# VHH binders against q989t9, part 35

Target 1, 279 residues: q989t9
Amino acid sequence: TTRILGVVQLDQRRLTDDLAVLAKSNFSSEYSDFACGRWEFCMLRNQSGKQEEQRVVVHETPALATPLGQSLPYLNELLDNHFDRDSIRYARIIRISENACIIPHRDYLELEGKFIRVHLVLDTNEKCSNTEENNIFHMGRGEIWFLDASLPHSAGCFSPTPRLHLVVDIEGTRSLEEVAINVEQPSARNATVDTRKEWTDETLESVLGFSEIISEANYREIVAILAKLHFFHKVHCVDMYGWLKEICRRRGEPALIEKANSLERFYLIDRAAGEVMTY
Below, E stands for the ipSAE of ESMFold2; O stands for the ipSAE of OpenDDE; V2 stands for 0.75 times the mean of E and O plus 0.25 times the DockQ between their complexes.

## First folded at step 24 (VHH; framework vhh_7nfr_2)

Design ac4 (at its last look DockQ between E and O 0.01; V2 from the best seeds 0.00; counts 0 for: pae E 13.4 > 2, off the site)
Fold by OpenDDE, look of step 24:
Structure ac4 (fold): chain B 279 residues (1-279), chain A 121 residues (1-121)
Amino acid sequence: as target 1 above (279 residues)
Amino acid sequence: QVQLQESGGGLVQPGGSLRLSCAASGFTFSQYWMSWVRQAPGEGREWVSAISNRGTYTYYADSVKGRFTIARDNVKNTLYLLMDSLKSDDTAVYYCARGYSYERTKYFDSWGQGTQVTVSS
C-alpha cells in the first residue's frame, strides 16, 4: 500500500541551487523504453560510485555517490538526514517533462530481490499525478512516499514545469516505518484527487478506432496516447494493454498483435535481466 | 493526551553509571521515534540520543557516543538511557522527547518534565 511516510521542510533557496545544477546536467537514456515522452533520470548514488553505472541491480553494499551526486550538497544533506546511509542502494533524480509519463508497469520484475522504493518530492505541481491500479493521487512537495512497486502504477506531468523526485531504493529487509528518519508527521490530507472523466462505451469505441490507422510507423505514439488516458479517464492503468491488443486484433496484422502481447508481458508480467523493449 | 514521565536520575560520582527511564502513554509508542535531550544549568537544550520505532536505528551526540546507550521496550511503552562513564559535564536535567534529531535536523513535539542527573565528587 503506497503511502506517505513523512514530510520534510525543504529549504527552497538551497534546493534551487541544486536544481539549477541538475538542469544543466546530463540525464540518462537508460530505461527510455519505459518513457512515454520525456521521462529521464540521473544517478546520484549507486553501487560503484561511477556515473556510467545506470542500471539498477540487486546488491548488498551501501550506495556510493556518483560525481554528479557529489556536486549536489543539499540533496546529499537530505539523503544523509532522512535515510540511513547503510540502507541506501540507489538514489536517482527522476524528471518528468511536460506531457510525459512512464508507461504503466510493475517494478523489479527483472531483479532477484526487491528494494523498498521511496520518493522524496522536490519539485512538482497540481498537474502532476501518480497512479496505482485504478487510483490517482498527487505526491506533494516535501513529502516522502513509499511506493508499492509490486502493483501496476504510473506517473505523469501535464504542465510546462517538470516534475522532479528524488527516488531512493532501500534495502528490502528494513522496516518500512524506519525507512524515513527526521521527518514530520504527515498532515491529514486527501492525496487522492480524482477529477477524471467517466469511461463510457462510446469512449472505448473511439479508442479502438485506432485499429484503422495503427502501423509499425506509429505504434509507439499510439501506445503513448493509450498510456496517458488513465490520467484523465476513470480506468485501471493496465487497461491500456487490453485496448492495445484489441486495436491490433481488429487491425488484423499478426506482427502488431505479437508486439502488443510482448509489451504487456514485459511491463506487467516478467522481464529478463537487462532486457530492453524496442518497438 | 501524550504523557512522558522520566525517572532514574540522581547523584552519582564521576565514572559512575545511571539508567534513566521514560514511561510513555497517550499514544502508540511503537510508532514514534524517541529521544533524550538534556539541559545543563545556564545552557540551552542539547540533543543526546535518538532511537527508531523498533529500536533498529540508534543515534548519539558526539559528546556521549560510546558512553550512552539508548533502548526501548515497546511492550512496556518505556524508553531507556543507559549512561556509563559519567562526567561532570553530563550534569543536566534529562528530558524524554517524542521525536528525533540527526546532525542539524531536529523534530520534537512532546516532552516530559525531566529528571535531574548530577555528576559530582
Scores: ipSAE 0.000, ipTM 0.255, lowest interface PAE 13.3, mean pLDDT 91
Fold by ESMFold2, look of step 24:
Order: structure tokens, then C-alpha cells, then sequence
Structure ac4 (fold): chain B 279 residues (1-279), chain A 121 residues (1-121)
């Protein structure tokens, strides 16, 4: 179950220094087919310690710091202090900014196994959300969360100020109770109120009206619009795939219909190792 | 509290047809993916089929593709499994479950009581 594992008090001065380095750093082009806008990542630790290793694969060795990871002393210290070093398989920064999200998807479809995926929240704001199935929630600064990434999910930042999470992939056989160390217990949370708008037939018909203008030239932009709607309306994060298929069916173009089915397969059902989605 | 109650099981001849129903209560049915899972005598549970919260996506295990049809009615809060061309290998207790399983992604958090389906001559 996706949940908080603990809370860390972040040293604001040291964090600010590392975030300034990250703001000027090159982020990876890997997994850009999942991005709807500026959703980006960079590797701080990986299997080889080489910066050019940017794909996640199942492996059994402790992760090694990349040159970028070594240049971020506070973040590297956070990794060493709050996680068992030998259990880390990858550590990445995921940055979302400028009204962007990652397309609703399931992880691990292309891998021979899975990890325990953990988020340490470095910088966020009230316009940032995670979604899982039909739920929306906010991961707060300094919180360490377990994310069940095998469920359909997404994340977005609808602010010019970026969201930054330190995302750590931990050896999958660990007990969740042993993952986060040197942490404070999270306080009891108030019940989360879902303030998104109710989904209406009028809104659905507006969305389906894209059938009149969808083409190869704007396909990715329309997909990105659809991917963001569940952050603002009470719908399931995967409902966008049903909308896209109906839009393409109404348009009647076989190539667009085939592409809609390929997107659903790739992000939700099955993908091969190394496969990249092209729009 | 989530409650799922299956019905419609029984004895049927090979090649016959049967419709299973699952009445759901205690949660907002239309917001959840639903599945059918079966358990043959002396065996573990086998996922059979899944349907998305609005019914847009349906998925089937290879062993039942082309013979079984999953459906839902979100007004009546009811899940269905339409079973055609039944075989002896389909003999099992069939469970309604909240969640899904498809290839490498699995999640189930609530189960019904089960209904027995027996295919024999």
C-alpha cells in the first residue's frame, strides 16, 4: 500500500545549495516518452556509477554514485543517512515543472522484477500532486513515501516553481519497515479531501470534440492535455486512454486508432525491454 | 466495509453456458477495477478476467479468451461473467474480486464468498 514511511528534517541551507546545482544540470532524455511537458530525471546512483547509464534494470549490486551524485554532497548524505547503502539499486532526481506530468502508467512492465520505490520529497508546493488509480494526494516536504508503482499512477506540477523528489529504488525483498532509517514517525494525517471537480457529460463531450482536430501533427499535445485532466476532475487516472480511443474512433483514421491502442498497451499493459513509445 | 456476493454457479454440461453475477456494496463500485478469479480443487487461485472502473478496458487470461465475457453495470453495482463453451477444466470456485491482474501487474484487496461452477457429463 502507498504510504508514508517516515519524516526527515531537511537542512534548508545545504538543500538550497544542492538544488541550485541541479537547476543548472543536464537532465536525462531517457523515458522522455512518458513525459507530458517538463518531466525530467537524472541519475545520482546506479549500477555502474557512470553518468551515461540512465536506464533502470533489475540487478543485485549496491548502487554507485555518479559524477552528478558526487557533486551533490547534501543529497548524497541524505541517501547515506536515511537508507541502507547496500540496498540502494538506483537513486534519481525527478523534476516536474511548468504545468507538466508523467503520463498515467504502470511501472516494471519491461523488467524481470520490481523494486521498493521510495520518494524523499525535497521541494514541492500546493500545485503538486501524485495520483494513484482514482485517488489524488500530496507528498509533503521531508516525507519519505513508499509508492506502489505497479498500480496505475501519475505525478504532476502545475506551477512555474519545480517539484523535486529524490526517488530511490530499493532491493525488492526488503521489509518496508526496514527501508527508511533515522526518521521520525509521521504524524496522524487528517483525512484527505478530494477537491477536484465532478466529471460531467458536458466535460466529456468537450473532450471528445478533439475528434474534429486530432491529427499526426498534434497527437502528442492532445495526449498531454488528456493526461492532465484527472488532476482536476474526479476520474480514474487511466480514463484518458478510453477518451483517446473514442476520440480516434470518431475521427475514423486507422493510423490514429492503432496508435491509441499502442499507447494503452505500452503504458498500462505490456512493453518490451528497451521499447520506446513514439507518437 | 466492502461486500461482494457471487451467484449464478451450478452444474453444467461440457459446451454449455453460464452467467455469474457479483453484487457489490460498501464502496463506490464505479470507481474500481473488478476481476473474476477462480480456484480449482486442490489448486491455487487463477485470475480469469478484469474490467476497468467504467468498463472501457477488458482483459482475459489466455485459457478463457474468446469463451468468457466480463461486463459490469454501474447503475446496479453488479459485475458479470458470461461463460460460453465450458470445459471440464473450468470447474472451480469463482470469486469476484476488487482489483486486477494483467501479465506483470497484480493488485487485489477484497474478495467475495465464491460460487461453485462444475462442468461434467
Amino acid sequence: as target 1 above (279 residues)
Amino acid sequence: QVQLQESGGGLVQPGGSLRLSCAASGFTFSQYWMSWVRQAPGEGREWVSAISNRGTYTYYADSVKGRFTIARDNVKNTLYLLMDSLKSDDTAVYYCARGYSYERTKYFDSWGQGTQVTVSS
Scores: ipSAE 0.006, ipTM 0.166, lowest interface PAE 13.4, mean pLDDT 88
ESMFold2 (binder alone), look of step 24: mean pLDDT 85; pTM 0.877

Design ac5 (at its last read DockQ between E and O 0.01; V2 from the best seeds 0.00; counts 0 for: pae O 5.8 > 2, off the site)
Fold by ESMFold2, fold request of step 27:
Structure ac5 (fold): chain B 279 residues (1-279), chain A 121 residues (1-121)
Amino acid sequence: as target 1 above (279 residues)
Amino acid sequence: QVQLQESGGGLVQPGGSLRLSCAASGFTFSQYWMSWVRQAPGEGREWVSAISNRGTYTYYADSVKGRFTIARDNVKNTLYLLMDSLKSDDTAVYYCARGHSYERTNYFDYWGQGTQVTVSS
């Protein structure tokens, strides 16, 4: 299950130096069909070591550093000393800012296998959350988390200050207990308090009112609004797909209804290698 | 109180064998990667071998591959290094260390006292 694997003491000065390099770096638009706002990444290690390789595929070899990855000495040290370098298949920086999220989805649907996906949290704030099914939680600075990315999940940052995670895809058959190296054991924690609002019929009626204005011209914007609601209301992260389908059914336009079904399929059920969602 | 205590060192002729042991206490041994690190006189510490929490993954420096075998017994909380075909270049103090790093010894947070291995005629 999704959980903390360990805690790293981050050297703030060295981290700040690498983050300054990242701040001047070009981030990829690959996977932008998953983004609701400024959700973006850059590739630090991949199969070929070439910066232009920006898609994740299942492969059997240790990841090679990209030119950007080679320019980040502290992050390379973190990768080489907190994970088994031979088990790394990809390493990326994921950055979310400015009230953005990644649409609720399942990973690995387009792949012939899975990864063990872990997050080392480099910089975050109290307005950043991860969600999984009905649950909401916060990954704290310096924590290494295993994320069961095959379950429906999302992540968001509702602050002008960016959230930055070092996301590592590790060969999928490795033992979870043996993934994190040179870590402190996580301390006992108080139970997470879910402070989100209860879902009400009034809120649902407001959401379904989008049926009066949804069109091809604003479809993506409405989807993005729906994708963020579960960060603030006690609902399942995928409930947005049911809302979108009902909105489109009430609108009565067959093309919009078909598109709603396509989104649900693509993000939750199956997608082909290289397929992208077009709104 | 974390403690690591090596034993099994000594004098051996070239081509000979030794088994080093490291008794661990004061922590949950099976939750940690463990390494052997050595230091010859006048040299820095050199990583030798590492083994993962459950023993699933083992790694060796090129200088010892095929000659040394790392093992652990998580019931006895003991780390081992089986050294065969010893050479004079293997003469060093051998340390049991908690953690793993190819390049930086500061990633080992606990060290044993070391045990001397001397390979000479």
Scores: ipSAE 0.568, ipTM 0.839, lowest interface PAE 2.2, mean pLDDT 92
Fold by OpenDDE, fold request of step 27:
Structure ac5 (fold): chain B 279 residues (1-279), chain A 121 residues (1-121)
Amino acid sequence: as target 1 above (279 residues)
Amino acid sequence: QVQLQESGGGLVQPGGSLRLSCAASGFTFSQYWMSWVRQAPGEGREWVSAISNRGTYTYYADSVKGRFTIARDNVKNTLYLLMDSLKSDDTAVYYCARGHSYERTNYFDYWGQGTQVTVSS
């Protein structure tokens, strides 16, 4: 189950220095098909140590630092101090910019195995949220979270200040209780903060009104709009796919309907290795 | 405040055995990797062994592999080092440290006062 594993006391000065480097660094375009807005990542540690290796695959060797990873001394220290180096398969910075999110999805569908995905929160604010099914919660600064990536989930930032997480993929056979090391116990807090609006029939009809205007030209934009709604309305994160299908059905264009079905399949059910969704 | 206190050191003959203990307090013991580090006279500190939060994973320096065993009791907040087949070269002050070591880089933030281990005929 998704939960806090521990808390790290971050050195703000050193962190700021590394974040400044990241601000000037190039982020990967891989997995842009998951992005609704500026959802980006850069690779700090991967299988080969080469910066051009951007895709995640299951492998059995300890991750190697990329040139970018090597240039970030504090983040590198955090990785070494709070995780078993031998267990790390990937380490990435995931940056979510203003009004961006990752489309609701399940992880690892394209892989033959799984990782233990862990987040160390580096920079966030109260306008950033994670969702899991119909639950919305906030990962706090310095917290280390295990994310149950097998469940449909999303993350979004709706503040001018981007959210930055250090995301570590640990080999899947490790004991979850020992994944995060040298951490403090989390303080008692309610991570679930649900201030979302009630979903009504009127809201649904408004959403389905997109059927009047949806086309190939605006399909991605409409999908992005739908993907963001569950951050502000009490609905399951996968409901967007039902809405999309109904919107396309009402529009009456077979190609759009097919696309809606393909999206749901790709993000929630199955996808081939290396498959990229285009629409 | 974080406190680490070593005990169990002493004088032993080559081939002998010792059991070191480290009593920990002032922090959630089960949330931290722990290590033993030693310092011989005239030499720098040498990492000896590390153990994960729950004891599932253990690591050893090449110089002590097969002879030393690191263990912990999270109920008692105690770290242990079982030392068998001791050699003269094992003579050192042994420190309990909070943290671990990778690739000759140490990540320790707290140390005990140390306990003397002397191996001599």
Scores: ipSAE 0.281, ipTM 0.687, lowest interface PAE 2.8, mean pLDDT 93
ESMFold2, look of step 24: ipSAE 0.291; ipTM 0.711
ESMFold2 (binder alone), look of step 24: mean pLDDT 86; pTM 0.881
OpenDDE, look of step 24: ipSAE 0.006; ipTM 0.270
ESMFold2, fold request of step 27: ipSAE 0.554, 0.332; ipTM 0.833, 0.725
ESMFold2 (binder alone), fold request of step 27: mean pLDDT 87, 86, 86; pTM 0.892, 0.884, 0.885
OpenDDE, fold request of step 27: ipSAE 0.000, 0.000; ipTM 0.229, 0.228
ESMFold2, last read: ipSAE 0.508, 0.531, 0.275; ipTM 0.816, 0.818, 0.700
ESMFold2 (binder alone), last read: mean pLDDT 86, 86, 86; pTM 0.885, 0.884, 0.883
OpenDDE, last read: ipSAE 0.019, 0.000, 0.000; ipTM 0.316, 0.248, 0.240

Design ac6 (at its last look DockQ between E and O 0.01; V2 from the best seeds 0.00; counts 0 for: pae E 14.0 > 2, off the site)
Fold by OpenDDE, look of step 24:
Structure ac6 (fold): chain B 279 residues (1-279), chain A 121 residues (1-121)
Amino acid sequence: as target 1 above (279 residues)
Amino acid sequence: QVQLQESGGGLVQPGGSLRLSCAASGFTFSQYWMSWVRQAPGEGREWVSSISNRGTYTYYADSVKGRFTIARDNVKNTLYLLMDSLKSDDTAVYYCARSHSYERTNYFDYWGQGTQVTVSS
């Protein structure tokens, strides 16, 4: 399961310098189909070392620094100090802006699960959350997390300050105990207090009320609304797809129903290599 | 059971120094980040300092940075807080807490009973 692997003390001054560079950098539009709001990323290390390579694919060679990656000395140092260079396949900055999240999904459906995904938290706050299934938790600054990408999960930022993680994809045969090096052992923590609202039948009926207004024109916005609910309500992160299907069913438009089914398939069940969801 | 017991508090003049200790038992001390938290009269609890498992990483509230030093002895299962250049505003009950600390957020699951620190002329 998803868990903390270690803790790193970040140099705020040096980090700030690199973050300033990132703030002025172009982020990729790849995987925007996973974004509910402004969810973006940029490549620091990839297979070819070319900035134009933006999609993650299975490969067996150590990652090469992109031009942007080369321009970030502290982040490079972090990568070199806390990970085995030979095991890195990708390194990306993922930025979640205010009130944005990634749609609840499973990773690696198109990559055959050959990577280990790890997060080094660079900039965050208490209003940023991660979810795994029906669990909500917070990845803290300086923490290195293993993310169980095989489980349905999401992440969101609900503060004016964006959340930035260094996300590293590691070769899949590596032991989790060896993934993060030169780190402090994590401390046992209390379970994150779940302050989410109780889910009620009334709440459900309110959500299903979208059936009165859903259309092709507002479909993405409604999906985004549904995707965010589990951050504030005690529901499983995949429940949004059930809601969406029921909303579309009640609306009675076959095209919308088909879209709902396609979304659930794409994000949770099966994706082809290079497949992109548009709606 | 987890136990934390603070000691070393007392009355000191402004500019003076104190060393607080926290004796830990009932858990593997070296596996946990530890913290100091204080509560002034009429105020809420305020995080003061945290230290990592091995002592490699230390964090301080801005109000105490440069004056306080957190340390630990994992052989003795003891947490320390060296307080220098004490000010009247440092007057509070100081608590030892088992915690995991990072920027903007601190988690605490066990607390000591606290030790009184009074800075007064």
Scores: ipSAE 0.000, ipTM 0.256, lowest interface PAE 13.6, mean pLDDT 91
Fold by ESMFold2, look of step 24:
Structure ac6 (fold): chain B 279 residues (1-279), chain A 121 residues (1-121)
Amino acid sequence: as target 1 above (279 residues)
Amino acid sequence: QVQLQESGGGLVQPGGSLRLSCAASGFTFSQYWMSWVRQAPGEGREWVSSISNRGTYTYYADSVKGRFTIARDNVKNTLYLLMDSLKSDDTAVYYCARSHSYERTNYFDYWGQGTQVTVSS
């Protein structure tokens, strides 16, 4: 079950120093096929310790710090103090900038095994949200969350100020009780209220009206629009794929129809190691 | 707790008609798309039909188009499948399923237990 594992008290001055280094750093374009807008990441720890290694694969060794990771003393201290360093397989910064999200998807489809994915929230605001199936919630600053990444999910930032999470992939045989260490207990009263609009047939027909204008030239932009709707309407995060398929069916162009089916397969059903979605 | 319970199945002769019902509880029925899916003996599951949350839009598999009608009653929280001109190929267990919008695949988040429809001479 996706949930808070604990809360850490962040030292704002030390965090600000590390975030200033990150602000000048090159973020990866790897996994950009999942991005709807500026959703970006950079590797702090990985299998080889080389900055060039930017894909997640299953491996059995403790993660090694990249040159960027070595240059971030406070984030390294957070990783070493709040997680078992021998269990870490990857550590990344994920940054979502103004009006962006990661397309709704399942993780680990291309991997034989799964990791335990956790988020330590470094910087966020009230217009940042995570979604899982038909639920929406907010991960708060200083919280460590377990995320069941095998369920369909998404994350977005809809403010001028970006969202930054430290995302850690932990060896999957660990018990959840062993993952977050040296943490305070989360509040039992921190429930999220879903304030999204009700979904109506009129809204659906407006969305399906994209069939009149969808083309190869605007396909990615229309997908990005569809990917964001579930943050504002009470629908399942994967409903966008059904909408896209119907839009393309109504348009009647075979290439667009096949692309819609391939997109749903890739993000929700299965993908090969190293496969990239192009549309 | 989400619950979907089908009823109205039975034995019918070719060319006959049958009306399936699915009683829904444990969720706001009027906010979800609903689907019928069937499984013939020894075969995989086959999507049959879907209906939008307000009932404005309906969708059908080619194999049933023109013979089957999906409907919903959002006051009674009930999904229906009206089956006309039944053929032996329609023999299957019919499942009520909660859909993710216009979905023609086997990805549904909740299923009923199913009701048997048998079309036999």
Scores: ipSAE 0.000, ipTM 0.253, lowest interface PAE 14.0, mean pLDDT 87
ESMFold2 (binder alone), look of step 24: mean pLDDT 85; pTM 0.879

## First folded at step 25 (VHH)

Design ad1 (framework vhh_7nfr_2; at its last look DockQ between E and O 0.01; V2 from the best seeds 0.00; counts 0 for: pae O 14.4 > 2, off the site)
Fold by OpenDDE, look of step 25:
Structure ad1 (fold): chain B 279 residues (1-279), chain A 121 residues (1-121)
Amino acid sequence: as target 1 above (279 residues)
Amino acid sequence: QVQLQESGGGLVQPGGSLRLSCAASGFTFKQYWMSWVRQAPGEGREWVSAISNRGTYTYYADSVKGRFTIARDNVKNTLYLLMDSLKSDDTAVYYCARGHSYERTNYFDYWGQGTQVTVSS
């Protein structure tokens, strides 16, 4: 299950320098089909070392630094100090901007193998959250998290300041206990208090009211709205797909219904290699 | 090799209860959604219920909603189906399947051999 692996004491000055470089860098639009709002990433280490390689695929070679990755000395140091270089398959910066989230999904559905996905939190605030099924939690700055990517999950930032994580994909045969090295043990942390609103019948009816207006033209916007609700309401992150299906059913347009089914399939069930969702 | 083995089927009277189990092996059980699917004689396979990785999300076919309860034990690598208020129409071979179903679309990649459930007076 998703959990903290350790804590790193980040050098704020050095980190700021690297973050400044990133702020001026081009982020990839790859996997934008997972984005509700501005959700972006850039490759620091990948299979080829080429910056244009943006897709994650199963491979067995240690990751190579991209040109951007090479230009970030502190992040490189963090990668070298806290992870086994030979086990890294990918390293990316993921940036979630204001009021953006990633659509609730499962990872690696398109891959024949799985990685161990690890997050090192670089820049965040209290208005950034992660969800796993019906659980909401906050990843704190300097914390290294194992993310159980096989479970439906999401991440969102609802602050003017973007959230930045260093996401490291580790080859899947490694033990979780050895993934993060030279780290401090997390202090007994208070469990994140779930401050989300109770889900009510009235809330549901409000959501289902979208059936009155849903169309091809506003479909993505409605999906984005639905995808964000579980950050503020006590519901499963996958419930959005049920809502969407019901909304479309009520609307009575077969094409919209099919779209809802395809989205659910793509994000939660299975994906073909290289498949991209468009709607 | 992925293996799913169902058990717990049998003959029961209408209104009775039955508990099915599915023992899973050969894969990381907690990483997969699991489902129960049944097939009555002469009919196609019908999705019955699905459960998420941690068991926090469950889904049921309308035909069994309120009567059946799906559960899982990720420590024991076992899937369960609690069947209450059984009806004659529930008579079928019940299969454990890796995966889940949405809107009558099934996404399963492995199946057990099935266990017979017969509801008869």
Scores: ipSAE 0.000, ipTM 0.242, lowest interface PAE 14.4, mean pLDDT 90
Fold by ESMFold2, look of step 25:
Structure ad1 (fold): chain B 279 residues (1-279), chain A 121 residues (1-121)
Amino acid sequence: as target 1 above (279 residues)
Amino acid sequence: QVQLQESGGGLVQPGGSLRLSCAASGFTFKQYWMSWVRQAPGEGREWVSAISNRGTYTYYADSVKGRFTIARDNVKNTLYLLMDSLKSDDTAVYYCARGHSYERTNYFDYWGQGTQVTVSS
């Protein structure tokens, strides 16, 4: 289950130096079909060590640093000292900018095996959230989290300051107790109170009113609006797919209905290796 | 307070064997990776071996691979190093240390007092 594995003390000066390099770096356009707004990543370690390798595939060898990864001495130190180098299969920076999220989805649907997905939180604030099924939570600075990426989930940033996580895919048979190294044990924490608004029939009918204006020209924008609602309302993160299907059914255009079904299949049910979603 | 107490060092002939022990107290031993680190006179500290929390994963420096075996007993809170086929260049003080770090031996936060291993020359 999704949980904290440990806490790391981050050296702010060294982190700031590496983040300045990242701010001037090109982030990948791979997986942009998952992005609602500026959700971006760059690859620090991968199978080949080549910067152009930007898709995650199952493989069994220790990850090699990319040229960008080699240029980030503090982040390399964090990877080497808080994870077993030989267990790393990918390491990426994921940046979520203002009013952006990754569409609710499941990971690893197209892969034969799976990895253990872990987040080391580099920079965040109280307007950044992760969601999983019906739940919302905050990953705090310096925390290392296991994320059960096979469950429907999302992440978003709703502040002017971007959210940055170091996301590591670890060899999948490893025990979670043996993933994080040289960490402080997390303090006991009170359960987070979910302060999101209650969902009402009135709010639902307002959302379904998009049926009056949805078209090929605004489809992606409407999807992005729907993808963000669960950060602010007590609903399941995948409820947006039901809303989108009903919106399109009420609109009555076959191409839009087909697209809604394709989105749900692609993000939640299954996808082929290399398949991308086209809106 | 975290304490690590090594024992089992001594004088051996080349080709001989020793078993080092490290008794741990003051922390939840089974939650931490543990390492052995050694220091020969006039040299820096050299990481020797590491073992994961549950003992599932073990790692060795190339200089000792195939000759040394790291183990742990999480009931007795004890770390072990079985040293076989000892060579004169294994002569060093051997430290038990909490953590693991590739080629950065000054990262470990807690260390034992060390136990001397001398391979006769």
Scores: ipSAE 0.237, ipTM 0.680, lowest interface PAE 5.6, mean pLDDT 90
ESMFold2 (binder alone), look of step 25: mean pLDDT 86; pTM 0.879

